VH-VL binders against Riboflavin kinase. Designs and how they scored, part 36

Target 1, 134 residues: Riboflavin kinase, of Devosia riboflavina (a0a087m355)
Amino acid sequence: MGIRLSGCVIHGDKRGRKLGFPTANLSIAPGVELPPDGVYSCIVWLPGQTTHHGATASVGNNPTFDDVKERRVEIYIHDFDGTLYGHELNICLLTRLRDMRRFSGLDDLTGQTERDVAQSRAMLAHHALTGLLP
Key: E = the ipSAE of ESMFold2; O = the ipSAE of OpenDDE; V2 = 0.75 times the mean of E and O plus 0.25 times the DockQ between their complexes.

## First folded at step 19 (VH-VL; framework fv_roconkibart)

Design kr03 (from kq05 with heavy chain Y59F; at its last look DockQ between E and O 0.82; V2 from the best seeds 0.70)
Fold by OpenDDE, look of step 19:
Structure kr03 (fold): chain C 134 residues (1-134), chain A 119 residues (1-119), chain B 112 residues (1-112)
Amino acid sequence: as target 1 above (134 residues)
Amino acid sequence: QVQLVQSGAEVKKPGASVKVSCKASGYTFTDYYMNWMRQAPGQGLEWMGWINPDESGTFYADKFQGRVTFTLDTSISTAYMELSRLRSDDTAVYYCAREGDYEGYFDYWGQGTLVTVSS
Amino acid sequence: DVVMTQSPLSLPVTLGQPASISCRSSQSLLHRYGKTYLHWYLQKPGQSPQLLIYLGSNRASGVPDRFSGSGSGTDFTLKISRVEAEDVGVYYCMQALYWPYTFGQGTKLEIK
């Protein structure tokens, strides 16, 4: 059982792109209740597609940034190199992997992102095998 | 050509605030992080933090946390640095600098803004 | 914070002679993907700093080939093969792998 969200893709942290983890921020409509802050394994439906892709999502404030006051949803779509800016995406947050945390630098960020993605992939694979994917 | 043009010199009293502007031209303003540094007279460079013009995300060095604010006016490709509760040791030349390719190096710098804090 | 230590702090050089500046970081500046986040700047008298070398060994646009950056891990070197009058100024190394970014103390290059 996951949490479904929908939002338009807006620009996000471009540093992630340089590290090989291009993320997209989802503009979530006001009033939509978000799950607890953290990093999640998730699936995403690309525009015009009925099949879903695996993704890693973060929900909440980015503790690394000082002025992020609003909670946001940011996703990294696995094995996808395209741009989706301006497109509406539907996602389903599945398993919460960890709390949000501050990073000490690029390498720390990269390392944790790799771990998050790996864990997300593992969870998605498990859900696929057990038929728990929506 | 890329240019960063900063506002003029400021003279402030202790406890006051100063707001320095940095107008960018010659490139897409929202495509590059803007960083701020300062240099006290006869001293080295000190990094203050960055702002992401694309989403207005900021990162402040701990030393300035709670006392510095980075803002933007994207309509005129201008970044601002406001430092409050000024002290004499805040006397410095303040620089804005564009971060190249998000790799932490600054490929273009403003001309600097001297902020003098004196009673 | 990562401490950057430059040596020497003062560098008198005869025109036409080579110069070498050392920069040491308290932590490795090697990113796991292979990039070295060490940059060099020159601040000429009365001017803003300007980028010389980025990511350890890459010359910035317009920088003469007499400038070169080398090193790895925690030890880095900026070399000038033949110092010219226009090379006078303060050289800074800076790490950008860790937040906050931190600069070396600066090395003041002067002509003897």
Scores: ipSAE 0.630, ipTM 0.875, lowest interface PAE 0.7, mean pLDDT 93
Fold by ESMFold2, look of step 19:
Structure kr03 (fold): chain C 134 residues (1-134), chain A 119 residues (1-119), chain B 112 residues (1-112)
Amino acid sequence: as target 1 above (134 residues)
Amino acid sequence: QVQLVQSGAEVKKPGASVKVSCKASGYTFTDYYMNWMRQAPGQGLEWMGWINPDESGTFYADKFQGRVTFTLDTSISTAYMELSRLRSDDTAVYYCAREGDYEGYFDYWGQGTLVTVSS
Amino acid sequence: DVVMTQSPLSLPVTLGQPASISCRSSQSLLHRYGKTYLHWYLQKPGQSPQLLIYLGSNRASGVPDRFSGSGSGTDFTLKISRVEAEDVGVYYCMQALYWPYTFGQGTKLEIK
């Protein structure tokens, strides 16, 4: 259940950190098939750990920027504020929450990010209660 | 100290392209968005867009979409702005500016590059 | 696009006297986390613009304390408590909450 991916953390958008949503950008191995573009609820396993954290991921072009050609996986790990740059992460994308979209400004971006994280947390709580997590 | 040094003035014919460089020094290039503005003679400032040198992501104001391209070479801390299909009303001084703290203010500006478009 | 309207567009002032420049935005510049995304610049004759005030009221590094910014929501003011000869130039407000960023038309301050 879900789509499993792994990748090396290359870094995240530093503006996201200033807004309280520090992210990890993943470099995905060539030839790996990515799921449809969108924002997902997901879980992540940190290096050396067998327990997981909840997360919110975006797959596709960065919605803050025009003309980004390469599809990327960017992850906000819930309730985590450590550094993972250069480390391998294993993730499982669960529920697609919405399409990628262009934002009208910083307040629009912030509000949408808050809603995405709230929806991700809600979906993960539901999966935990119903025993549907992998 | 932080410096942004732009390439020299250009004279172009209508229909041509121009590429302006902006070399940054005195700070970590990938920590700050680079923004581009222009100012026609005797006129006010106009924002053209930004590039995030960390992810190479770009944003272009609608007015310039399809004619402007921002690029960079992080190995030499240099940003580039290319404007194509030039016309006479593109005559302006073009500025690069560093965006401070991801808060949309421009704390350091290049010296400006005059681009003159004439037949 | 957010329209930024400055007043006055031309501001002759006597040395040593105060000056005040108004800026109004067509949309509130207050971010949901409480910051106000309104910035002020001065472009002295023959120079690049320089930052004066950021996020509504913060003076940029090296800016004298005779410059102050105030305002909320959609209405903003830049004040110079005592105008000096070096203050001559064009003042611009700019909003950075919405994309594209937009500037006011400019206010040309000159000594009379």
Scores: ipSAE 0.687, ipTM 0.863, lowest interface PAE 0.8, mean pLDDT 88
ESMFold2 (binder alone), look of step 19: mean pLDDT 93; pTM 0.955

Design kr04 (from kq05 with heavy chain Y59H; at its last look DockQ between E and O 0.53; V2 from the best seeds 0.62)
Fold by OpenDDE, look of step 19:
Order: sequence, then structure tokens, then C-alpha cells
Structure kr04 (fold): chain C 134 residues (1-134), chain A 119 residues (1-119), chain B 112 residues (1-112)
Amino acid sequence: as target 1 above (134 residues)
Amino acid sequence: QVQLVQSGAEVKKPGASVKVSCKASGYTFTDYYMNWMRQAPGQGLEWMGWINPDESGTHYADKFQGRVTFTLDTSISTAYMELSRLRSDDTAVYYCAREGDYEGYFDYWGQGTLVTVSS
Amino acid sequence: DVVMTQSPLSLPVTLGQPASISCRSSQSLLHRYGKTYLHWYLQKPGQSPQLLIYLGSNRASGVPDRFSGSGSGTDFTLKISRVEAEDVGVYYCMQALYWPYTFGQGTKLEIK
């Protein structure tokens, strides 16, 4: 029931990394249709692995950033500390959690990220229990 | 040794645009946010915004939104600040500064660029 | 925007004497993870600003130990235990928890 995407991992928001939420940007091929802008619960397959990991993804142009017109896919992989730059990742966007929004500062960013991740985890857990995970 | 070297002083007329450069050296350019500030003569410091050299993401202070543009040339580790539709009250020394460790403090500063806007 | 208020704005000091600058923020600068996003800069005459204290109480590299930052929440203090001639300049506090970053008015330290 999710939306599958693939892309090469490039650098993401380093402020997020500093706050404990290292994100990775996925370079999505041109012409690939992206879902509506927002934050999603998602699963990701790490290179060489058949099992998936939970993640929180954002789709769209981050409103906090100005003059960014291209839509991006950024993912935070839960409970993962590795580096994936240059690797191709497959992801599946599951539940849309919220719209994209502007942040007023680091604490606002941190707080919302925590909420997003918590909600993402909850959705993933629900899907796991109901057998709805791909 | 980290250094930020800015372009020279500019004299502009009202309505014109100015583009200030900031060449970075001594560190990995794409690993640090670059911030821009200005200081009117005899006044305090004013934050203008930042740019993420890694992905070229920018955040401008609302005061300058629509009139300022941050750009990069990563091949020469240079950041640019362009301010358009200049007014007399834009007369100031403009600074680029490296943000240290993404913690909002500026550990290295350019020498400043005086931009004078006068008729 | 977060308003930063410094006091005093002018600070004449006798060489060798201590100095103290206050900085107040209109909102708490305490991040939920415990860091305080208040920084101090010194701009010596004719020079660019330079970092003195970051994250409330950490001295930047090369900054003498006669400088110290303290405070929490909305009230912060920069102290100089014994002022030297090279300490002349304008001191700025800056908050970096909220966007936009905002500076205090500056405190001009002069030798009497």
C-alpha cells in the first residue's frame, strides 16, 4: 500500500545530524512521480539486506529553506548510525503524517522531528501488527 | 589555517545591486554553513541569513527576503551574497562568517566588505 | 524575533579591574537537549567580530581565561576578571536558538 522509491544517498541536513537525526537525501531520477509533500512513515532496505528498517521521510521542498524549488526526498533511518552516502536505497513511503512546515529555530525543529519519529514508529508498529507492511 | 577573504569595497547607486564574494580556505568548504551579517556605520550587527554549501539550501532573514540571494561556487570554495534594489540604509560593512559545528556561533569571519549606497 | 538586550551599553573600566556585561533575551535560549544557544563576540576597533564565548560558557580557541560566560534561560553575563588594554572594543551577545539569529545592541568597553 506504500509508494516505492529508489535513489542514491547524498548528504542531507547536517543540523539534523547534530541534533541526533541524521538525514539522507535521496537523489530521485527525473520523471519519477513523487507523492504529495509531507512527512511520511516509511521503511528502507539497506544495501545488501533483505530486511527493512523503519524510517521517517520528508517529501517536498523544505519550507525552512528559501529558493529551493525542487522537491526532495529525505529520510531518517531509525536506530541506524551508519553512513550510506553513494549507496542506492529502496524505500517505501507508508503513512503520511503531516504537511511540510517552517521551523522557528533549532528547538522547534528538534521537537517536531521527535514527534514525527515517534509517530512514524507508532505507525510502523501498527502496520507490523496488522501485517500491512510490504 | 581557516581564512575567509572577502571582495573589496563597493560603491553603488540606489536601485543597483551588489555582489560580495567570500573565499574560504583551510577547511572543507561544504562541511560548514556560511552566514552573512552586516553592520551599518556606528551600529550593531545584523544577521542576514545562512547558506548550506552542501546542498545550497538557504535561509534568509525576513527583512531581506526577496532582495538578497546567497550563492556558491564550490569549485573555488567561494560564497556570494547579492543584495538588490539597494537603498541608502543598505550602506554597511558586510561579513561572511563560518558557523562552527552547526551550533549557531561564528568561529571565523571575513574581513568585511564595505558597501556604500549613495546618490 | 527574539530581542537581545545588553547592559550597560557603555562600559568604562580601569585597567586591571573586572568588568561585567549583562545580556537578556526575550525568550529562553535553552534547547531541550540542554545546550544554551547564547554566544559572545568581541569586535575590536577596526576589526571583524571574533568569537569569545559559545554556547553560554565555552571559551573559543585562543580566548584568555580571564573571560568567562555564565547564565541560563534568559539572563547571561560575560565577565572579564581583569581588563587589559587589548580588551577594548564592542561586545555583542547573540542568540542562535531561534531564526533569525539576533544580536544585542553591543557594549562598548573603554579604558578610563
Scores: ipSAE 0.650, ipTM 0.880, lowest interface PAE 0.7, mean pLDDT 93
Fold by ESMFold2, look of step 19:
Structure kr04 (fold): chain C 134 residues (1-134), chain A 119 residues (1-119), chain B 112 residues (1-112)
Amino acid sequence: as target 1 above (134 residues)
Amino acid sequence: QVQLVQSGAEVKKPGASVKVSCKASGYTFTDYYMNWMRQAPGQGLEWMGWINPDESGTHYADKFQGRVTFTLDTSISTAYMELSRLRSDDTAVYYCAREGDYEGYFDYWGQGTLVTVSS
Amino acid sequence: DVVMTQSPLSLPVTLGQPASISCRSSQSLLHRYGKTYLHWYLQKPGQSPQLLIYLGSNRASGVPDRFSGSGSGTDFTLKISRVEAEDVGVYYCMQALYWPYTFGQGTKLEIK
């Protein structure tokens, strides 16, 4: 149905939590092919669980020291506010909602995030995802 | 207590580059954006951009695009601003400042670094 | 860019008297979650700027209670209830809702 990925949670995003969208930053193994950059509706399996949760993810490059780019997935798990630092998550990217873009400020960023999450929730409510396994 | 200590004054020729350092202490470096401002002699304040030490993301004001680069050395809690292809109107005091709680206010400022660009 | 306009640009005051500085923005500074992204700084002679008021009306640590900020939307005011000699300097408002962050032109407060 979509693109399956897994990764270790390496950061808690403090700005996202301040804005009401706490996110997990995932480190994806080198050599894994990622889908086109963008914002996706997705589902996630928490550690040790076979039931999935809805989520909204962004896929993009993250420049690092030594000018080596690091592929990163930042995921907001809907209706979840716990910590998963150091744990591995399994995700399935489903629908690409939009391209990545730059924002004109904090209100623009907040508004776009709200729209992304609303669109993700709507897409997930329309799909038959019952019984999917990690 | 929080301190931001900047490198010393610089005198440069037009066309050169300058790199100003800003060493942070007294707080968790990766929890706060670092911002850069400048102030030409006798003039007001001008925002140049920010860098997020946690993810190294940057935003540069359009006026400085292509000429300014923000970098970090997180092992020594130091931010850097490099401005290239200097012009005489780049003569200014350059400031680093910590952004409080992701709310866009600057609660601690460096002492400033005078950069003079003179032919 | 959001234009920040201060008035007056020069503010001579008598020691012990009140002072008031106006700041207007070309765009509303009210974030959709209810915070106002307007901040005030004071730059005393020969010093770096220092934070005075943040998010419209919150006094920064160590700032005397004779300073107060008010306003919302596009119109903002900084008030000093009794000016002291150490209040001389240039006052700046700044908006931080939009990138780039932008400052007003500054208001130079001096004792007459």
Scores: ipSAE 0.640, ipTM 0.849, lowest interface PAE 1.1, mean pLDDT 88
ESMFold2 (binder alone), look of step 19: mean pLDDT 94; pTM 0.957

Design kr05 (from kq05 with heavy chain Q65K; at its last read DockQ between E and O 0.56; V2 from the best seeds 0.73)
Fold by OpenDDE, fold request of step 20:
Structure kr05 (fold): chain C 134 residues (1-134), chain A 119 residues (1-119), chain B 112 residues (1-112)
Amino acid sequence: as target 1 above (134 residues)
Amino acid sequence: QVQLVQSGAEVKKPGASVKVSCKASGYTFTDYYMNWMRQAPGQGLEWMGWINPDESGTYYADKFKGRVTFTLDTSISTAYMELSRLRSDDTAVYYCAREGDYEGYFDYWGQGTLVTVSS
Amino acid sequence: DVVMTQSPLSLPVTLGQPASISCRSSQSLLHRYGKTYLHWYLQKPGQSPQLLIYLGSNRASGVPDRFSGSGSGTDFTLKISRVEAEDVGVYYCMQALYWPYTFGQGTKLEIK
């Protein structure tokens, strides 16, 4: 069924944006239980819309960075090029795709991100066909 | 005009800590990664790591993990590098440098800060 | 870590003559999107390093066209068509495709 989360959009990693994967972090309220760390297929409702969009989300403290102690929810919304900073987003994490991992460099990051997005899209398509989307 | 202005030279004893500042101006501070390098006397350049001003995410070279800390004060567009448990081989000029357009090159450098560690 | 190897380490040059510096990486620096993450810096005596060439072959702002970067994969070259007095210093190549970033040993260019 998925895990529903809500949060205000704040800045993500602009390095990802440079690579064509602009991300946003969701400021999740304290005390909200997050699912296990990992990368997830995700759906998101944009402000003022009733239909959802596909997305790829990561939950965790991003092990590539050294001093991050707080778990974060970061999302890449598929086929969307708008700016959502300051807006409240509702998301639903559907299928966990993989564990969080460290990257050896930019190309490694790029390649994995592409694979994640592809898997996310495939999973979302499967859910749509099987009627498993909320 | 983009400028990175670092704090002045430091003289420290072994075991002490040093904190070098790097004040940025002439651009939007949070739009660029800040990197730190050092150069021992008569030696080459050594990359220490980066900090992402947007998320305050840091990446440290393994050599410095557990001993170095990058921080920011975005209100004054200043980056900091703190190195603890100093030893003599930490004597070097330390540089902050802006990473250009997230492409891994450093287009602007601070003037450098000499840190001398001696008994 | 990716090892960057420069040659020569010392480069005496006569004014007006060309110069060439080689940089070899232990792994390919070609990103899958086609960019090569190899950069060149010059550190003049008593100064901070300054960017010369970025992404293999692009001259940084203000860099004279007598400087050029070339190469691909693991082998790169910085060329100076006509060396001038202000070109004296230590040249460094650096890779930024892999973490950690790593520099070459540096090539000290001096005027004969």
Scores: ipSAE 0.881, ipTM 0.941, lowest interface PAE 0.5, mean pLDDT 95
Fold by ESMFold2, last read:
Structure kr05 (fold): chain C 134 residues (1-134), chain A 119 residues (1-119), chain B 112 residues (1-112)
Amino acid sequence: as target 1 above (134 residues)
Amino acid sequence: QVQLVQSGAEVKKPGASVKVSCKASGYTFTDYYMNWMRQAPGQGLEWMGWINPDESGTYYADKFKGRVTFTLDTSISTAYMELSRLRSDDTAVYYCAREGDYEGYFDYWGQGTLVTVSS
Amino acid sequence: DVVMTQSPLSLPVTLGQPASISCRSSQSLLHRYGKTYLHWYLQKPGQSPQLLIYLGSNRASGVPDRFSGSGSGTDFTLKISRVEAEDVGVYYCMQALYWPYTFGQGTKLEIK
């Protein structure tokens, strides 16, 4: 169910941590197709675990100097407050919650992130995902 | 300790491009956003945008979007700002500055780079 | 864009006397988590700007305690309790809650 991805956690933007939404940033292998840009409700398996965590992810692409797009997935793992730098994560993107948008500033970003996480939690509670494996 | 050293002054004709470098030292380059500002002669400061060295993400103020590009060379802790299709009103001192704690304040500034655009 | 309005634009002061600079924002600078994203800089003659006050009232490292920042919402003040010769220059407020970040017009402080 959903779109399965994996990637290595790279040291990402610490701004989310200052705002209470620490993220894990994934480097996705070249040649892997990403779903449309947007914010997704998703689930994540931590290294060596068969149980999942709920999460909220943003999917985007960044152009490179040679017009080669760099794939990035930024994930806020619900109820998890740690670092996974250098670890491989497995994720399943479920519901696309909204398009990416520009924000007018930090307060706008914070409010939208709170709403995204609330919507992600609600979606995950509505769709029982117990026992799903990586 | 913390230091930002910018490239030297430039004189350009309208329609050309300019690339200003900003070499950082004395701190962990990837822990801080780099911001770019400019100041026209006798005038105030204007923010141009930022780049996140950790993931090379950028934000450009709308006034400059489509004409400015921020890039990095993390191996030498250096940020670059390139402004294209120069006009005479782009004549200014350009500054790089480090953003403290992701809070939008600039605790260290480069010495400035004068770019003069004249026909 | 958020407009930052400083007053006065020119501020001649006598050495040893207090000085006060006002900065008003067209939008509230209070983040929902309680921080105020208003910063102050000094640009001494011929130099790059230097940070004085961040997040409304926090003094930057190495800044003398005669400098203080206050205010909230849209109305902010930088105070110098006792002006010294080294305080000469142009003072800028800047907001960083909204993108683009925007600066006030500057207040030129001079010793008379």
Scores: ipSAE 0.700, ipTM 0.864, lowest interface PAE 0.8, mean pLDDT 88
ESMFold2, look of step 19: ipSAE 0.664; ipTM 0.857
ESMFold2 (binder alone), look of step 19: mean pLDDT 93; pTM 0.954
OpenDDE, look of step 19: ipSAE 0.773; ipTM 0.912
ESMFold2, fold request of step 20: ipSAE 0.676, 0.648, 0.682; ipTM 0.857, 0.852, 0.864
ESMFold2 (binder alone), fold request of step 20: mean pLDDT 93, 93, 93; pTM 0.954, 0.955, 0.955
OpenDDE, fold request of step 20: ipSAE 0.879, 0.881; ipTM 0.940, 0.941
ESMFold2, last read: ipSAE 0.672, 0.688; ipTM 0.860, 0.864
ESMFold2 (binder alone), last read: mean pLDDT 93, 93, 93; pTM 0.950, 0.955, 0.954
OpenDDE, last read: ipSAE 0.880, 0.879, 0.880; ipTM 0.941, 0.940, 0.941

Design kr06 (from kq06 with heavy chain G104Q; at its last look DockQ between E and O 0.51; V2 from the best seeds 0.66)
Fold by OpenDDE, look of step 19:
Structure kr06 (fold): chain C 134 residues (1-134), chain A 119 residues (1-119), chain B 112 residues (1-112)
Amino acid sequence: as target 1 above (134 residues)
Amino acid sequence: QVQLVQSGAEVKKPGASVKVSCKASGYTFDDYYMNWMRQAPGQGLEWMGWINPDESGTTYADKFQGRVTFTLDTSISTAYMELSRLRSDDTAVYYCAREGDYEQYFDYWGQGTLVTVSS
Amino acid sequence: DVVMTQSPLSLPVTLGQPASISCRSSQSLLHRYGKTYLHWYLQKPGQSPQLLIYLGSNRASGVPDRFSGSGSGTDFTLKISRVEAEDVGVYYCMQALYWPYTFGQGTKLEIK
């Protein structure tokens, strides 16, 4: 199955805005244990909705950015362009796609983000077909 | 109108630290990355790094890694750049600059802060 | 790091005449989404740098139309159709596609 997490959407780095992949940071409760660092395929439930959406999540420190000391959870919700700041979100991390890595620039980051999202979509589709989605 | 006002000139001895402030006004402080550059006398511009006011996320140029620290006081819309273990070649005018529209250009600059490192 | 090379480094110009500054990058500055992350700044004597051109060819607010940016890939040009006295200063190109951001050496424009 997957790892369920919940948290309030807070402001985070705005790298996603530069890329066209706006991400949201989740404020996770201090006592909650996070899975290993990496990029994950995940699903998310938007406020008031019972139907989940596909998403790509990042867990851990971002090696490209030097000041990130604490592990964080960032999510990019596929095919969603709304704002969710201040809202509580429930997510389920499904498949770990890769380790965290440093990027050489904006295009490198963009390219990897695209690959991550594509792979996340593929994993989600696979889970849907096999009935593994919650 | 957008303004970035930096602290005054500093004179430091080698080995000391300097902390330059950059007070922003005329815009939502948390919505824009703040970048730092420096310019040695008669030389060109050198990028030092950026800080994201949303979560104080920083990226430093490798040259300054471990010696520079960017911080914020969001309550007064002020960014700080602290450079430690100063040496003579750190003598420069230091600039803060706002990164505009997430396209990584600097649309507004502080007036600059001269930091002189001399024994 | 991406190396930015400007030419010339010194540019004496007669008032009213055109000026052209070249900027070359060691790597392409074209983002996969089509934007070119090359920006131009002007630092007038005794002042802070100011944005002139962003993303290759867009004039910043308040910049006269006598300024224009062009180019693609690794070769870029800043042109001034008719140089005025207020155009004196050092022009810098900057790449912002790769980290760290890097500047050209600067081109000092002076009036003959």
Scores: ipSAE 0.713, ipTM 0.885, lowest interface PAE 0.6, mean pLDDT 92
Fold by ESMFold2, look of step 19:
Structure kr06 (fold): chain C 134 residues (1-134), chain A 119 residues (1-119), chain B 112 residues (1-112)
Amino acid sequence: as target 1 above (134 residues)
Amino acid sequence: QVQLVQSGAEVKKPGASVKVSCKASGYTFDDYYMNWMRQAPGQGLEWMGWINPDESGTTYADKFQGRVTFTLDTSISTAYMELSRLRSDDTAVYYCAREGDYEQYFDYWGQGTLVTVSS
Amino acid sequence: DVVMTQSPLSLPVTLGQPASISCRSSQSLLHRYGKTYLHWYLQKPGQSPQLLIYLGSNRASGVPDRFSGSGSGTDFTLKISRVEAEDVGVYYCMQALYWPYTFGQGTKLEIK
């Protein structure tokens, strides 16, 4: 079911936290094949837990000047406002909601994020996900 | 005390490149976006872009895309801006500035670096 | 790009009197969650810009209470209730709701 990924949280909060969408950014090991770039509905397991949380993830490349191998997944965990910096997360990507796109500014980003999260919650409400394990 | 100290003035010929450094102190470097602006003589301020030190993510204003490069050395809390294929109208004072509280305002600025491009 | 228009561009003022600077944007700067992404900076002669007002009306640390910012949407005002000699310089508004960030042309305040 879905696409399973794991990664280390390289930072837990950024600009989105001020807007109510605190995110966890995952560093995915080199050589791991990512699914197509886009925004996904997903579920995550917090460290040490076997119960899952609903989430919304962005999958894309984050190349640097010297290293284009670094792959990142940015995750907003629904109804969660903590930090997991430095810890391993396990996720399962379920439904691809849209392509990645460029934003014209902060309000555009915020509005799209609201729509993504709403769509992610709706998709998760239609899945039989009870009892899934990492 | 937060401080941003930039490298010294430079004189360049058209077609060359310049790399300006911005050394940060007094705060956790990785927690704040670094922005770059410039100001041509007698003119106003122009935003060039930002770099997010947590993930080295960059955004460049379209006017500079393809000519400007932002880099970091986090071990010494230093940001760099390199501008290539210089033209005489690139003569300006270049500023680094820290973005405050993730709210897109610049609460601390470097002292500025004059770059002069002439034949 | 969002165009920021300041008025006046040159502002001679009498010491101790009030001053007012207008800034108008070509697009609303009101974010859907209610914050206004309009900031003000002062560049004193020979110095780097310094933050005065952020998010429309919040004074930056160390800025005297004689400075105030107001406005919403597209029309913004910076007021100085009593101008002092140290207030001389060029005042810039900047919008940060849209990318790229854009600045007004600047208003040069001088004591007359």
Scores: ipSAE 0.710, ipTM 0.880, lowest interface PAE 0.7, mean pLDDT 88
ESMFold2 (binder alone), look of step 19: mean pLDDT 92; pTM 0.947

